# Designs tried in a protein design chat: VHH binders against Uncharacterized protein MJ0119. Part 1

Scores and structures below are computed, not measured.

Target 1, 224 residues: Uncharacterized protein MJ0119, of Methanocaldococcus jannaschii (q57583)
Amino acid sequence: MDSWNMKGSKMVDVNEITKYLPGFNCGACGYKRCDLFAEALLNKDVKLEDCPFLLRERFKENYEKLKEILKIKGKIKKEEKYIGVIDGYEADFLLKPLPNECSCRETLLIMDKKELKVGDYIRYRPLGCPIPHFAKIIDEYHGFYIIHVVGPSHRITGEKIEYKDVGIAIVVAFEGIVEGKVPEVGKTVKFIPKHCMMQKVHSGVVVQVEGKRVYIEGIDLKVF
Structure headers, positions and changes below count from the first letter of each chain, unless a header shows other numbers; antibody chains are not in Kabat numbers.
F is the ipSAE of ESMFold2-Fast. E and O are both the ipSAE of ESMFold2, at different seeds. Each is the mean of both directions, binder to target and target to binder. V2 is 0.75 times the mean of E and O plus 0.25 times the DockQ between their complexes.
[cut] marks letters that were taken out.
The coordinates of atoms that the task and the answers printed are left out; those that the model quotes come from them. Centres of patches stay.

## First folded at step 1 (VHH)

Design c01 (framework vhh_8cml_1)
Fold by ESMFold2-Fast, scan of step 1:
Structure c01 (fold): chain B 224 residues (1-224), chain A 124 residues (1-124)
Amino acid sequence: as target 1 above (224 residues)
Amino acid sequence: EVQLVESGGGLVQPGGSLRLSCAASGRTFSSYAMGWFRQAPGQEREFVALISWSGGSTDYSDSAKGRFTISRDNAKNTVYLQMNSLKPEDTGVYFCAADLGYTIYESPYEYDYWGQGTQVTVSS
């Protein structure tokens, strides 16, 4: 194998890297545990800046030490092109689920007056999308519902789930993990939610960035 | 800006209960995830409980699970920690913390605003 495995003098222990990482196992870097992120750093699959805590003042010394150990420059040379399947437009990035979640999060304004609660399964059609979506409500705040898109499991697994049909809903925000170039707060971006059945390019304004985790508000959806 | 003021601490015997309150003032309280942390003398601040901005998600440390309940009242700009079956090991200064983001963290370093703390002493 390569120089990484030839002699002990050139090998870097995963534990040596992990001890300088924050240890929060928060998933914001795209990995469930800090030791898995350490392995990814050694494999050059990720950069140190993908951990949002290493960029904070408290961890400045840890960040400098890790740069010294890994000699990482924090730059990715090659990015894939993300092309919408239906419309052919190019997106800036893919939006993936948060770690351990089944889809990226959507925030919905639901016009139907059905009584809804966290844990309910719903069927809705996003305004501007011709396809019905199936989702589970995971949070609620003053009329907004945060959901995971779960698909029509009754057609796939035969599982009997009661879906409340809420008709048309406005998708006002998306939250997930970026695959590709991480955007800056305040920028208008084009992105493809990985769970999107049509793989269409969406647009929105970036409101929050934490490592690879972004929160996007849909001001002008599907403009390219 | 957000200002946080804790109350409800005190001296209690093992097996007793306390209800801590954290009153927030300033800009929109309901936009923040809220956490409770505690610190014993000579120790680092440790996570106790957290609640999302909507109240729909909560999490607890292993030591708090089954004994403590976190809740919030966004209309009153207040978060609560109901502590039951208290043990001497629960003794410490309890801090309320607010995170400006919609994310919830167990790390004390991710919280933007902190109260001054309220002392909880469990002894017989």
Scores: ipSAE 0.000, ipTM 0.175, lowest interface PAE 15.4, mean pLDDT 75

Design c02 (framework vhh_8cml_1)
Fold by ESMFold2-Fast, scan of step 1:
Structure c02 (fold): chain B 224 residues (1-224), chain A 124 residues (1-124)
Amino acid sequence: as target 1 above (224 residues)
Amino acid sequence: EVQLVESGGGLVQPGGSLRLSCAASGFTLDYYAMGWFRQAPGQEREFVALISSSGGSTDYSDSAKGRFTISRDNAKNTVYLQMNSLKPEDTGVYFCAAGPLFSYYDWETGYDYWGQGTQVTVSS
């Protein structure tokens, strides 16, 4: 089947276009089937006018509807869709860990005033997430803490790892590798961090891009 | 000690089905991503399927897509791999693995805990 939350997204887009095509499968547009022509339209390989039947009075409303749909999809071009399971929102891409790292990097604003240092293990609950997280601090940047989510090792190996409980933390940034279309700096995006246990769509502004590596900032930012 | 135990392997004819189970003991799967990997004789271990801690996300290798389904039951502390339309190329030792995160990058270092494996043989 399909991987992630991309089940049927390509078929749904093709079907949305195909419903308004004549359905004759006649080959006049250069494609043997109307669904193949629909796919070519989405890829901008052909024009609507290449279907001679859409130019007839009978199909005038179909032509106008298709022109509207293709204008929207042509401006917001997505080859694959990533859908959050819990809330049904669509993401622009998946965010994967950096090479050789166990999770995407999270940058935390920690409200607790205890002293923390690189190498410390912490327990926190992200604001807006019902699940406690267990993390290792890997860097510090201007009072923010950069962490890897490592899971509850004290329940895994039985070893004594002392987690400093910092309570609620605000996740202010994510860093990782894009699976999907790489966004431009300054763009507002929706994404799913692969390490997210809820597989919830997150939003933010792209601050830095280096190949497929991106740094995204945002706190409960609405994407329009 | 953390332990993962695979079961459900065996000999099956081409086109047949098997359901593998992986039971965890000594820890909870609540926050673990779970993966299935396989290794054929003389070959490197390869990724087969992955499921997030909540079960809300799955991923499959190209060879497994459309034929295999990964699922989990956190209350039973178990993960499953339903294998349909088996081919001789699917023959190998199947391992389950637990990582704290949904990751198949650098799987050799990305997963903390591994089972000992269960043999799957697809032969006439």
Scores: ipSAE 0.000, ipTM 0.116, lowest interface PAE 15.9, mean pLDDT 75

Design c03 (framework vhh_8cml_1)
Fold by ESMFold2-Fast, scan of step 1:
Structure c03 (fold): chain B 224 residues (1-224), chain A 123 residues (1-123)
Amino acid sequence: as target 1 above (224 residues)
Amino acid sequence: EVQLVESGGGLVQPGGSLRLSCAASGRTFSDYAMGWFRQAPGQEREFVALITWSGGSTDYSDSAKGRFTISRDNAKNTVYLQMNSLKPEDTGVYFCAAKEYGLSFLPEDYDYWGQGTQVTVSS
């Protein structure tokens, strides 16, 4: 990898590690290919000694080089990392929709005084995002609206949708399923909502955790 | 979001070669792992080849290994499948697919699909 992350690894050139492995793809290390073993090494799932050929005289130089490469990765256990595409910031996890839902749940503070009800479709621009979003209101709580982001794909069902334009909305919470390390309640986290059109890193404070399901609050200005 | 368009399919004799191209439009092509899948008449869609975001890792089905090569050009937003030593059993519609975050050999795990391009290997 040259300049982007690989799921389960930090941003590193996997090719650099693989070039120093024997290249036999023999399965003796427990992986069918040497590049998969390289990924496992980066994740600290295996040791170099699990490749029986690296300890032989022919590969002694390769072994020493691989030890140096892996040493510079630091001494803390590697965790999955997700990198925002546009800004290059690292996220702690990917936030996925709840089962059978089309997007993560967003909680909106809508400043427009238009009459809104559960089941309505709205057009809004999140504060800090240049792209208009289209959404369905799925719940209401103390003046906040909980929504699913629906895109042009919703219209491929043949259904004609009328959107109420509410202008700028402030996203005050996200809810979804964590892909990656589940955070603790009270932690400030960085995450990428799977439905985000720009795949930008978002931030907030975790206020509720139930297994992999998290509820994250904060004004989503996408500033880190 | 990404849209994928395949090209390069056609009729070829057994033992011949074809190069398929998949042009991507939309944002973040370089973040997607890319795969090639094929579907023969009356069969399920099956895995052929994959390549990671950087091009640092590739994998192939047992039937494709040694004959097919997957590559990508992130500057051109294109992924390629070079197919050599084609056999009648390689006949099918070939699909390009994109996957966000991670790798998979399963069609159902891919997020975006092209329309497919027909490859026919016959005399």
Scores: ipSAE 0.000, ipTM 0.090, lowest interface PAE 21.7, mean pLDDT 75

Design c04 (framework vhh_8cml_1)
Fold by ESMFold2-Fast, scan of step 1:
Structure c04 (fold): chain B 224 residues (1-224), chain A 123 residues (1-123)
Amino acid sequence: as target 1 above (224 residues)
Amino acid sequence: EVQLVESGGGLVQPGGSLRLSCAASGFTFSSYAMGWFRQAPGQEREFVALISYSGGSTDYSDSAKGRFTISRDNAKNTVYLQMNSLKPEDTGVYFCATDSFLYWGEPSRYDYWGQGTQVTVSS
């Protein structure tokens, strides 16, 4: 009767939903724990299909039970629209950071000859963006650097940080969690990286999908 | 309390020079990158120059390259902008900011903006 009641009824509903979720707490649905995903399902912020495991043969009974429970619990929210602030273009989805990360992951092609290593802080300007970016290198493979954009720059907590200026860098890929319509592998998509200061629509080709987690490659950083 | 206080602006003829200063207090200055922005009457705020926390890296807008030099003195908690070969187009209010302000295109979202210092280039 009072399924949304914050006096305990909502928590009973969350536990009822969580019982039928895979319980992996893997983050692929965009939430670091299955009980947080259950809460988002009850709030109509996500769909069951956002959990990649519920669509597998082993979990078909769980999926059908969850559909039955959620059908009883209320109405689906209206679709959100994501509009680029600078250019007014509509994006297919917003790309959010992976759980517990400060930004979406960007993969950079850096032309500068500086010696760089994982853990370094860099300053770069993305090709096609008028704003300098500050980032931490979190991984490296085959000459590409995977970074987190540091933003907004918080007060540095007593640690001395020096940013290595690498000039213009080409962003060749993005990785993150989809908020909105989940794309298919091979599809060209329009998206807004949540960490983008200009909130500009980007384009790319989807290379990998796991639930709401996507890896997108593209040489065009911005859509006009 | 965080404070940024700009000074050094004034009236100068085309081709002249000015040195702006920004005195910072209330935070660990040596741990932050610092930048300069400007705003001309009726125009949006524009990036001018940026310096890393150590002074080892700098960047400039296309309009500032070759004419302006940003520097800092961490012992004095001060960042400077040396402006040479000034043009009428350089007229505006000059603002000092931390690197966090450079991440946003909307001035209304900035914290720790200074009051600014007026630069006028005319005869």
Scores: ipSAE 0.000, ipTM 0.085, lowest interface PAE 19.9, mean pLDDT 75

Design c05 (framework vhh_8cml_1)
Fold by ESMFold2-Fast, scan of step 1:
Structure c05 (fold): chain B 224 residues (1-224), chain A 124 residues (1-124)
Amino acid sequence: as target 1 above (224 residues)
Amino acid sequence: EVQLVESGGGLVQPGGSLRLSCAASGRTFSTYAMGWFRQAPGQEREFVALISGSGGYTDYSDSAKGRFTISRDNAKNTVYLQMNSLKPEDTGVYFCAASPYIYLDSTYDEYDYWGQGTQVTVSS
């Protein structure tokens, strides 16, 4: 059996459906080619039962396989919406942590003059957020600090944790995995970081895309 | 909206067998696709097996095909991974995952709910 882990575009999905269709390209389902019917099924523009040959005994196994595949995908609807919990605004996608990481990566501009190093725990309030955040510095890049958001704790790892209070920090970038439609490089997007305690919609410009992994830089609100 | 708890991990000899269980707290468990993933020391998390909500559709990684069997019991809100002919290369932390949505090219980032993992060690 074919792997569901295959990375690809809609064409990969279309091929996975098409191989279970009768292959007659007869137009009885309203489409002249089975691959076009498969695409329409994935877009939810037609029903599986619109192919009359799939209802015949010799295609019973194909019909059951397609029914299960489409049942799994049937929960993915047109007009998926990611809605901010507090403010009710819509986002283009949800931003999830990178594999095996506890939060999306945030890149911070810290104005406080404290000496900070990778491995330090900090307390900060993001500009534009009323809630204090607690984070671990995981990297430093060109004077910015890259962090994971963590919860407050005296003993996350069995050690007593000292949080250095750096006051207000500007979150200048996010990095994570897109849940939803992957944006193009250069596009201004709205997104919700999964780790956001308020589940608020954030905005930024996409500067790098690799599969579903994106790097987004924060920008000022632009008005025409 | 499920919470997942894995069990059944342990130490086993090469060629041995092990059965992992994943218990879900559960409204609508029977409508979620369930997956098993693993992470070996020094490696990225990888897909192992998938089962649809009805149990009618299953898929396996190439390394798992013929050796592992995924199944589920919706009455018990539990998914299982039966692992046979275990090899040292199968050593890792095994994670259970659930998704209400799936695409044919699904990767681990498609899954919204994860267990904490259970350690499997294959050693002689």
Scores: ipSAE 0.000, ipTM 0.097, lowest interface PAE 17.3, mean pLDDT 72

Design c06 (framework vhh_8cml_1)
Fold by ESMFold2-Fast, scan of step 1:
Structure c06 (fold): chain B 224 residues (1-224), chain A 124 residues (1-124)
Amino acid sequence: as target 1 above (224 residues)
Amino acid sequence: EVQLVESGGGLVQPGGSLRLSCAASGFTFDDYAMGWFRQAPGQEREFVALISWSGDSTDYSDSAKGRFTISRDNAKNTVYLQMNSLKPEDTGVYFCAAERFYVTGLNEYEYDYWGQGTQVTVSS
């Protein structure tokens, strides 16, 4: 037939991509609808790997077809740069909080023997950071504590909160939403957690990717 | 203490229905994806169904698609598997499992916590 994708026919290109996407409209890729994700793919704002379902065996043929289409149709975009404020080093991406959360998630190894539970507020200093952090414990995983950095709430909201001082803690992982190029599992990356008070470049190894949501492990704050 | 407790299994005729439930405790349920796996006698455990932490996304094995529905109630810390049009081939022990971090959610080794299982038997 005479129906062709013409130069500048963005809606036709979006529809061509959307038909090969899973159609779940789940938001895991950072977009509420698959057609919005398709538009972002055409603009090179995101990667196919940002959709966790396309990496499943069931969608293998869809993934390959989408790679072919995007190689031809994809818009060239200038590379964004993320620069650490304190050191001036370049990061691969910014790490934002998960939707409706006040900070990126940090996973802590706490050496203090004080009894802690989910819901507790703590004061800690990350190893390698000169600034004390104030946090709420939101989960526990195999002896590690997962926290949100909340700051001193009595200064922010006027609430009087009792913080349990746990001394120095080792930050072993970060979790959040990528702003910028989404990394592959196993890659060593440089990133800036948006909640970081010093806006310092961190490094780590990507352990898991789900759309734009990543889990990054690294014991030391390192810059190169 | 983390616990996953399955219920709702039993004996049914071919073409019948069962609703399995899995009650979770000891972890932040709404941060975990939940899966159902089954194991027939002498076979390896196989994936049946998956639901995301929010409940917005589901996935099914080819054998379950169109017959089974996975759902969750985050207020009750419970995941469900509604099984319709049951076949003798659906006979097995059904396990619920929870995963915090995963690549696909289809492999046993990706799951952090497992229930003890509930027996489903489909026979005339």
Scores: ipSAE 0.000, ipTM 0.219, lowest interface PAE 14.3, mean pLDDT 78

Design c07 (framework vhh_8cml_1)
Fold by ESMFold2-Fast, scan of step 1:
Structure c07 (fold): chain B 224 residues (1-224), chain A 122 residues (1-122)
Amino acid sequence: as target 1 above (224 residues)
Amino acid sequence: EVQLVESGGGLVQPGGSLRLSCAASGRTFSSYVMGWFRQAPGQEREFVALISRSGGSTDYSDSAKGRFTISRDNAKNTVYLQMNSLKPEDTGVYFCAAGSDWLFTEGEYSYWGQGTQVTVSS
C-alpha cells in the first residue's frame, strides 16, 4: 500500500474505520480506544471479530461496511507457542492486563483475620507459588478481594506504603486480555498471567468471554 | 452479582432538569456496562443511554441525544443520568441496568434496579 493509504478510488484510514466501530472504547478488543483498534485493523494485527459488538444484530450493517473497507486486510499473524519457563508446559494463551491496569486482576480468598479495605496494600504468597507477592486491593465482595500485583516490580513513589502481610492466599480467579487464541466459555484452559514472576502455566475454567477479555476461575481438582 | 438502587426522580416542569443516580452494591461494578431504560404506562421498556465500563464511551437514544448525559463514578459504584430540557414525553419510570455484554435490549441485561418515577408536567 502506498503512503497515501488508498485502494483504487477509496480512502482507508483510521477515521473512516472508527466511524463504523461501536465507539464504546471499552477495551474488550484489547485496545483502550476504538481508534487504536482501527489502527491495528489497518496494520493487519487483529481481525474485526476481535471486537465483541460487531457480530451483534445492532452492528450488522457496521460489520458489513467494515468488511468492505478492509477487504484487502492481510492475514492475522500466526498463533505463537507460549511455554512456561520453569515447568516447560505449553499454555493456550498469555493473559495480559486490562487496558490501563498494571497487572491481570486476581481474585483472592484470604484466610487472615486482619481488617482489609479497598486501597490497602498487601503482601501474600499464593498457594502453590514459592514467592511472596505485593498487591493493591482494588475491590471486595463477600470476603473475596480483587487485587493488582504491584510489587516488587512496580515502584510506587511518593506516599509511604505499608504492606499488610496476610500470609497464604488462594487465587480463585484471573481476569485479563488474551494474547493468542481466545477460548470459549466452559473450556478448561492453560494460560500464563503476564505479571507472573515465574512465568508458570496456570489452569482454570473460562467463565466469561467478551472479545479478548476473559474471566477464568481456578480449579485444582487435578494436579499434573 | 450486583444490586442497583435508583434515586433522584420527581416532578418537574417542561424545560426543567433532573439528575438520576443509580447506586450499585457489589465488587464488580467496574466490570459492567451500565444502561438507563425507561417505561411509560402501557409501553414497553425502551433504551435511553449506556456507558462503557471505563466511562470513556456513551451511546444515547435519538430522543435523549443532546439533552441527556450519562456518567459514572467507579470509585463510588454509581452511574448518573443528567436530564436537561425535559419534555412531557420523557415521563416514565427510569431503570438502571447492568450488563456484562454490550446490549441495548432489555432481555440482555443481567441486573436491574426497581426504578424511579420521573413526571414532566405543568
Scores: ipSAE 0.000, ipTM 0.194, lowest interface PAE 15.7, mean pLDDT 76

Design c08 (framework vhh_8cml_1)
Fold by ESMFold2-Fast, scan of step 1:
Structure c08 (fold): chain B 224 residues (1-224), chain A 124 residues (1-124)
Amino acid sequence: as target 1 above (224 residues)
Amino acid sequence: EVQLVESGGGLVQPGGSLRLSCAASGFTFSNYAMGWFRQAPGQEREFVALISSSGDSTDYSDSAKGRFTISRDNAKNTVYLQMNSLKPEDTGVYFCAAVPEGYYFMGYDEMDYWGQGTQVTVSS
């Protein structure tokens, strides 16, 4: 009658898993506490990818450790799924930064009239994203700006940075390294930019491929 | 010197209302998202509400949604939490926190600055 048959052992397993979870108790995975999510993982009611933070670079080692633990204590049915945690869509691949870069490259259409140059730091909100971003302009062509998403750089490098607020910007392209199956030029793809704070699945058309390096264009999020 | 100073806490009956304020100084307030967290007796600190640097986006815990409203006044360097339909389980110390814009983390280690807290007690 007691469905909680090995409560002491189960609590140890829950604690072992919770130790590697982000610990934010934010509810983003659908559970109000990380230990409840850990219990749901052990019961196979949810996937690790349902936690929006585990697919971020900061938690990559935690994610791999949790996969190992769950393989032993629970069955992992399929490896190498790229799942958007907020919306639950499956992506074709992860898009990683180019070597030695802090984020994938984004190409922005900025409508604000502020004078901008390569090397400037900006604050913008991507159209379709509720979270303002902090970025460094790394290149410019034909009125478009190529940026790295840096976040508040004083937390990353300790340097005090002044940001120019440009309001809403349209992200028109992404460039990075594919983790997963490399797409062909002309294909419409679904992908997760590794630097995306929401780990949301993006859609676009592949316009250039060079080995694992791809350039993807798109202003609409579409699922086909 | 960075300071966050909470006020507006107190004793209130179930079903009552309180408005918390958090006055910020020593940093560029308009560049930071602001949040409210609470800690009930014997419990860990938990998320209550968040507002973006511009005030255009808000987020709430499930228990706060529909009852609490977060707002901010960038000209006054102040963030507010309007709490309505208060319940005994809302009792706790309420903390103001500043998080760097562009990071939507609700953990302790992700908040740049914390206030000292203000006590809210919901009792009859």
Scores: ipSAE 0.000, ipTM 0.130, lowest interface PAE 13.9, mean pLDDT 74

Design c09 (framework vhh_8cml_1)
Fold by ESMFold2-Fast, scan of step 1:
Structure c09 (fold): chain B 224 residues (1-224), chain A 125 residues (1-125)
Amino acid sequence: as target 1 above (224 residues)
Amino acid sequence: EVQLVESGGGLVQPGGSLRLSCAASGSTFSSYAMGWFRQAPGQEREFVALITWSGGYTDYSDSAKGRFTISRDNAKNTVYLQMNSLKPEDTGVYFCAARDLYSGIYDFPSHYDYWGQGTQVTVSS
């Protein structure tokens, strides 16, 4: 719960506004469809007067009704959109690191039989991601490893950090702070981890919520 | 392909600030991760800062943490390095560099494909 407009609520509001627009889909307002113009009005990207037909006698009552609706809705903050760069998919929210941590927490299933301990640095490729990742193990429980992604910076500088190569690992969970609307436990969500090097949309099921802190489980093999 | 040109270097006193800019030309700028490196006289190039193509991840050398901020404006094809609390030890030629993360490379021995010619930063009283 924050001050962003909800997608579901926004769609209802878009429909409520669109029914009072001329319906010509003519592009004169800068949008090819009237429903896209309605969305832009709710986002405060445009003014009613940008539609040349609403100022005509025929649409006088529509114009006054739209002014009334937008006066009530006009205090709703513009909705933030998170779009994956390569795939173009839209996420429900951005997942940020916990306070004072360098990245979101990721839980890995590592199939390699190397001896690993908390504090070790590892190199792995997440299943479903085409680039190698570098991480520090920060915790271990029940055969899983919790890590922080440390990025490629240590390799770039030539710093002598010994990374244990564990091959392919499966990312089974994410934990962090929601930027956007906090989801409910049990909900399937789409999200972008802030420090994801490819800025890809991930999917999962929310298992735990505490304020803005969420724990999300999923196998990162699902294509939208 | 990308060509990089640095600017904003100069002479400043200790404790001063400079903002470096790196202007990129090419159709794929938004696909590159960008870095800043520096080279002091008689020394090897060292890492200063990194930013991913989206700006969603940044990293800094220990000497730059808390003093320097890297940012980018993909609409302007430009990367910035804001340098505060400058020290004589920060003197050197500052280079921007680009990495192509879309080239189909799963693992690569070199992390930067393109380099600028550098801009001189001198911190002296």
Scores: ipSAE 0.000, ipTM 0.096, lowest interface PAE 19.0, mean pLDDT 75

Design c10 (framework vhh_8cml_1)
Fold by ESMFold2-Fast, scan of step 1:
Structure c10 (fold): chain B 224 residues (1-224), chain A 126 residues (1-126)
Amino acid sequence: as target 1 above (224 residues)
Amino acid sequence: EVQLVESGGGLVQPGGSLRLSCAASGFTFSEYAMGWFRQAPGQEREFVALISTSGGSTDYSDSAKGRFTISRDNAKNTVYLQMNSLKPEDTGVYFCAAGSPEYFLELYRSGEYDYWGQGTQVTVSS
C-alpha cells in the first residue's frame, strides 16, 4: 500500500469537514483558512466550539453533521470541568478576557456619586466579594461604567496612579471569551471569570452571544 | 443623504499609532453593525474589524488581532479604529462601512455592507 493513498483519504476527510464549516476564512477560530481548522479538528487539536459561528442557529445543522462526521473519523473532545476554588461548585465554562485585554470586562453600577470619566482609575469592592479591586474605566453608558480589572498597577509597574475610591460597586455584567461550551442566549449559566482573585463560580443570564464572545448579566440566583 | 466620513489617516513610521474615526449621518446609526476594511493598491478590499450594534461584540482579522481596537459611540454616531504597532503591510485606504445586524455573520465580506465611506489613506513608511 502507498502512503499517498492514505494522504488522499485524509484530504477527503478534510474536504468533507470543510464543506460544513462557515467558509469565512476570517481567522476567528485561530486558523486563517477553514480547511486548516478542519485538519486541526481531525488531529484533535481544537474543538468544533472553537469556530464561533458553528454554535449559532444558522449553522446548527452544520454543527450536528460535523459532530457525526468527527465521531466516525475522529473523537469529539469531552468538555472540560471547571471547579470553583472557594465554593467547590462546577462552572459551565471559564470566561477569558477579550483579545489583548488584561481582564474580562465588568459593567459596574457605582453607588458613589463621584465624578468619573473614561480613563479614570478606581478602587472598588464588588458586592459579595471580600477583596478590593483596582480598575480602569474603559467605557460608560446609561450611568454604568465598563472597566478592566488592572490590579494595583502602581505596585507592579512603579507608576504613580491615583485611584478614586468608589466603595462598594454592584457588578451587573461580564463580557469575555468562553473557554468551554458556549451557552445560548437566554440561558442561566455558571462561569468563572479568569481574572477573579478567588476563582469563584459566578452566575448570570446570557444576553448576547457572538461566536465565543458572551455578555452575561445578573446577580439573581433564582434557579440555583 | 446617508454619509460615512472617515478621518485620522496619515503618514506614520513603523511601530507608530493612528486613531481613525468614522462619522455617520442620514441613518439610525445604533441599528447598524459597523466594520472597517482596507484596500492596498491593486488588491481587493479586505476585512479588518467589526463591531455589533451595541458595541458588545467585536472581531478582527488575524493581522489586526492584538494591534487594533474597534469601538463605537452611539451618542456621537461615530465608530473608531485604534491602530497600534503599525507595520508597512498596514498601508492602504481604510474604509468604514455599515451593515445590517441580521447579516452579522456575513459582515466579513465587503459585499454584505449597505453603506460605505469614501476612505482615508494610511501610509506606514520610514
Scores: ipSAE 0.000, ipTM 0.106, lowest interface PAE 21.8, mean pLDDT 75

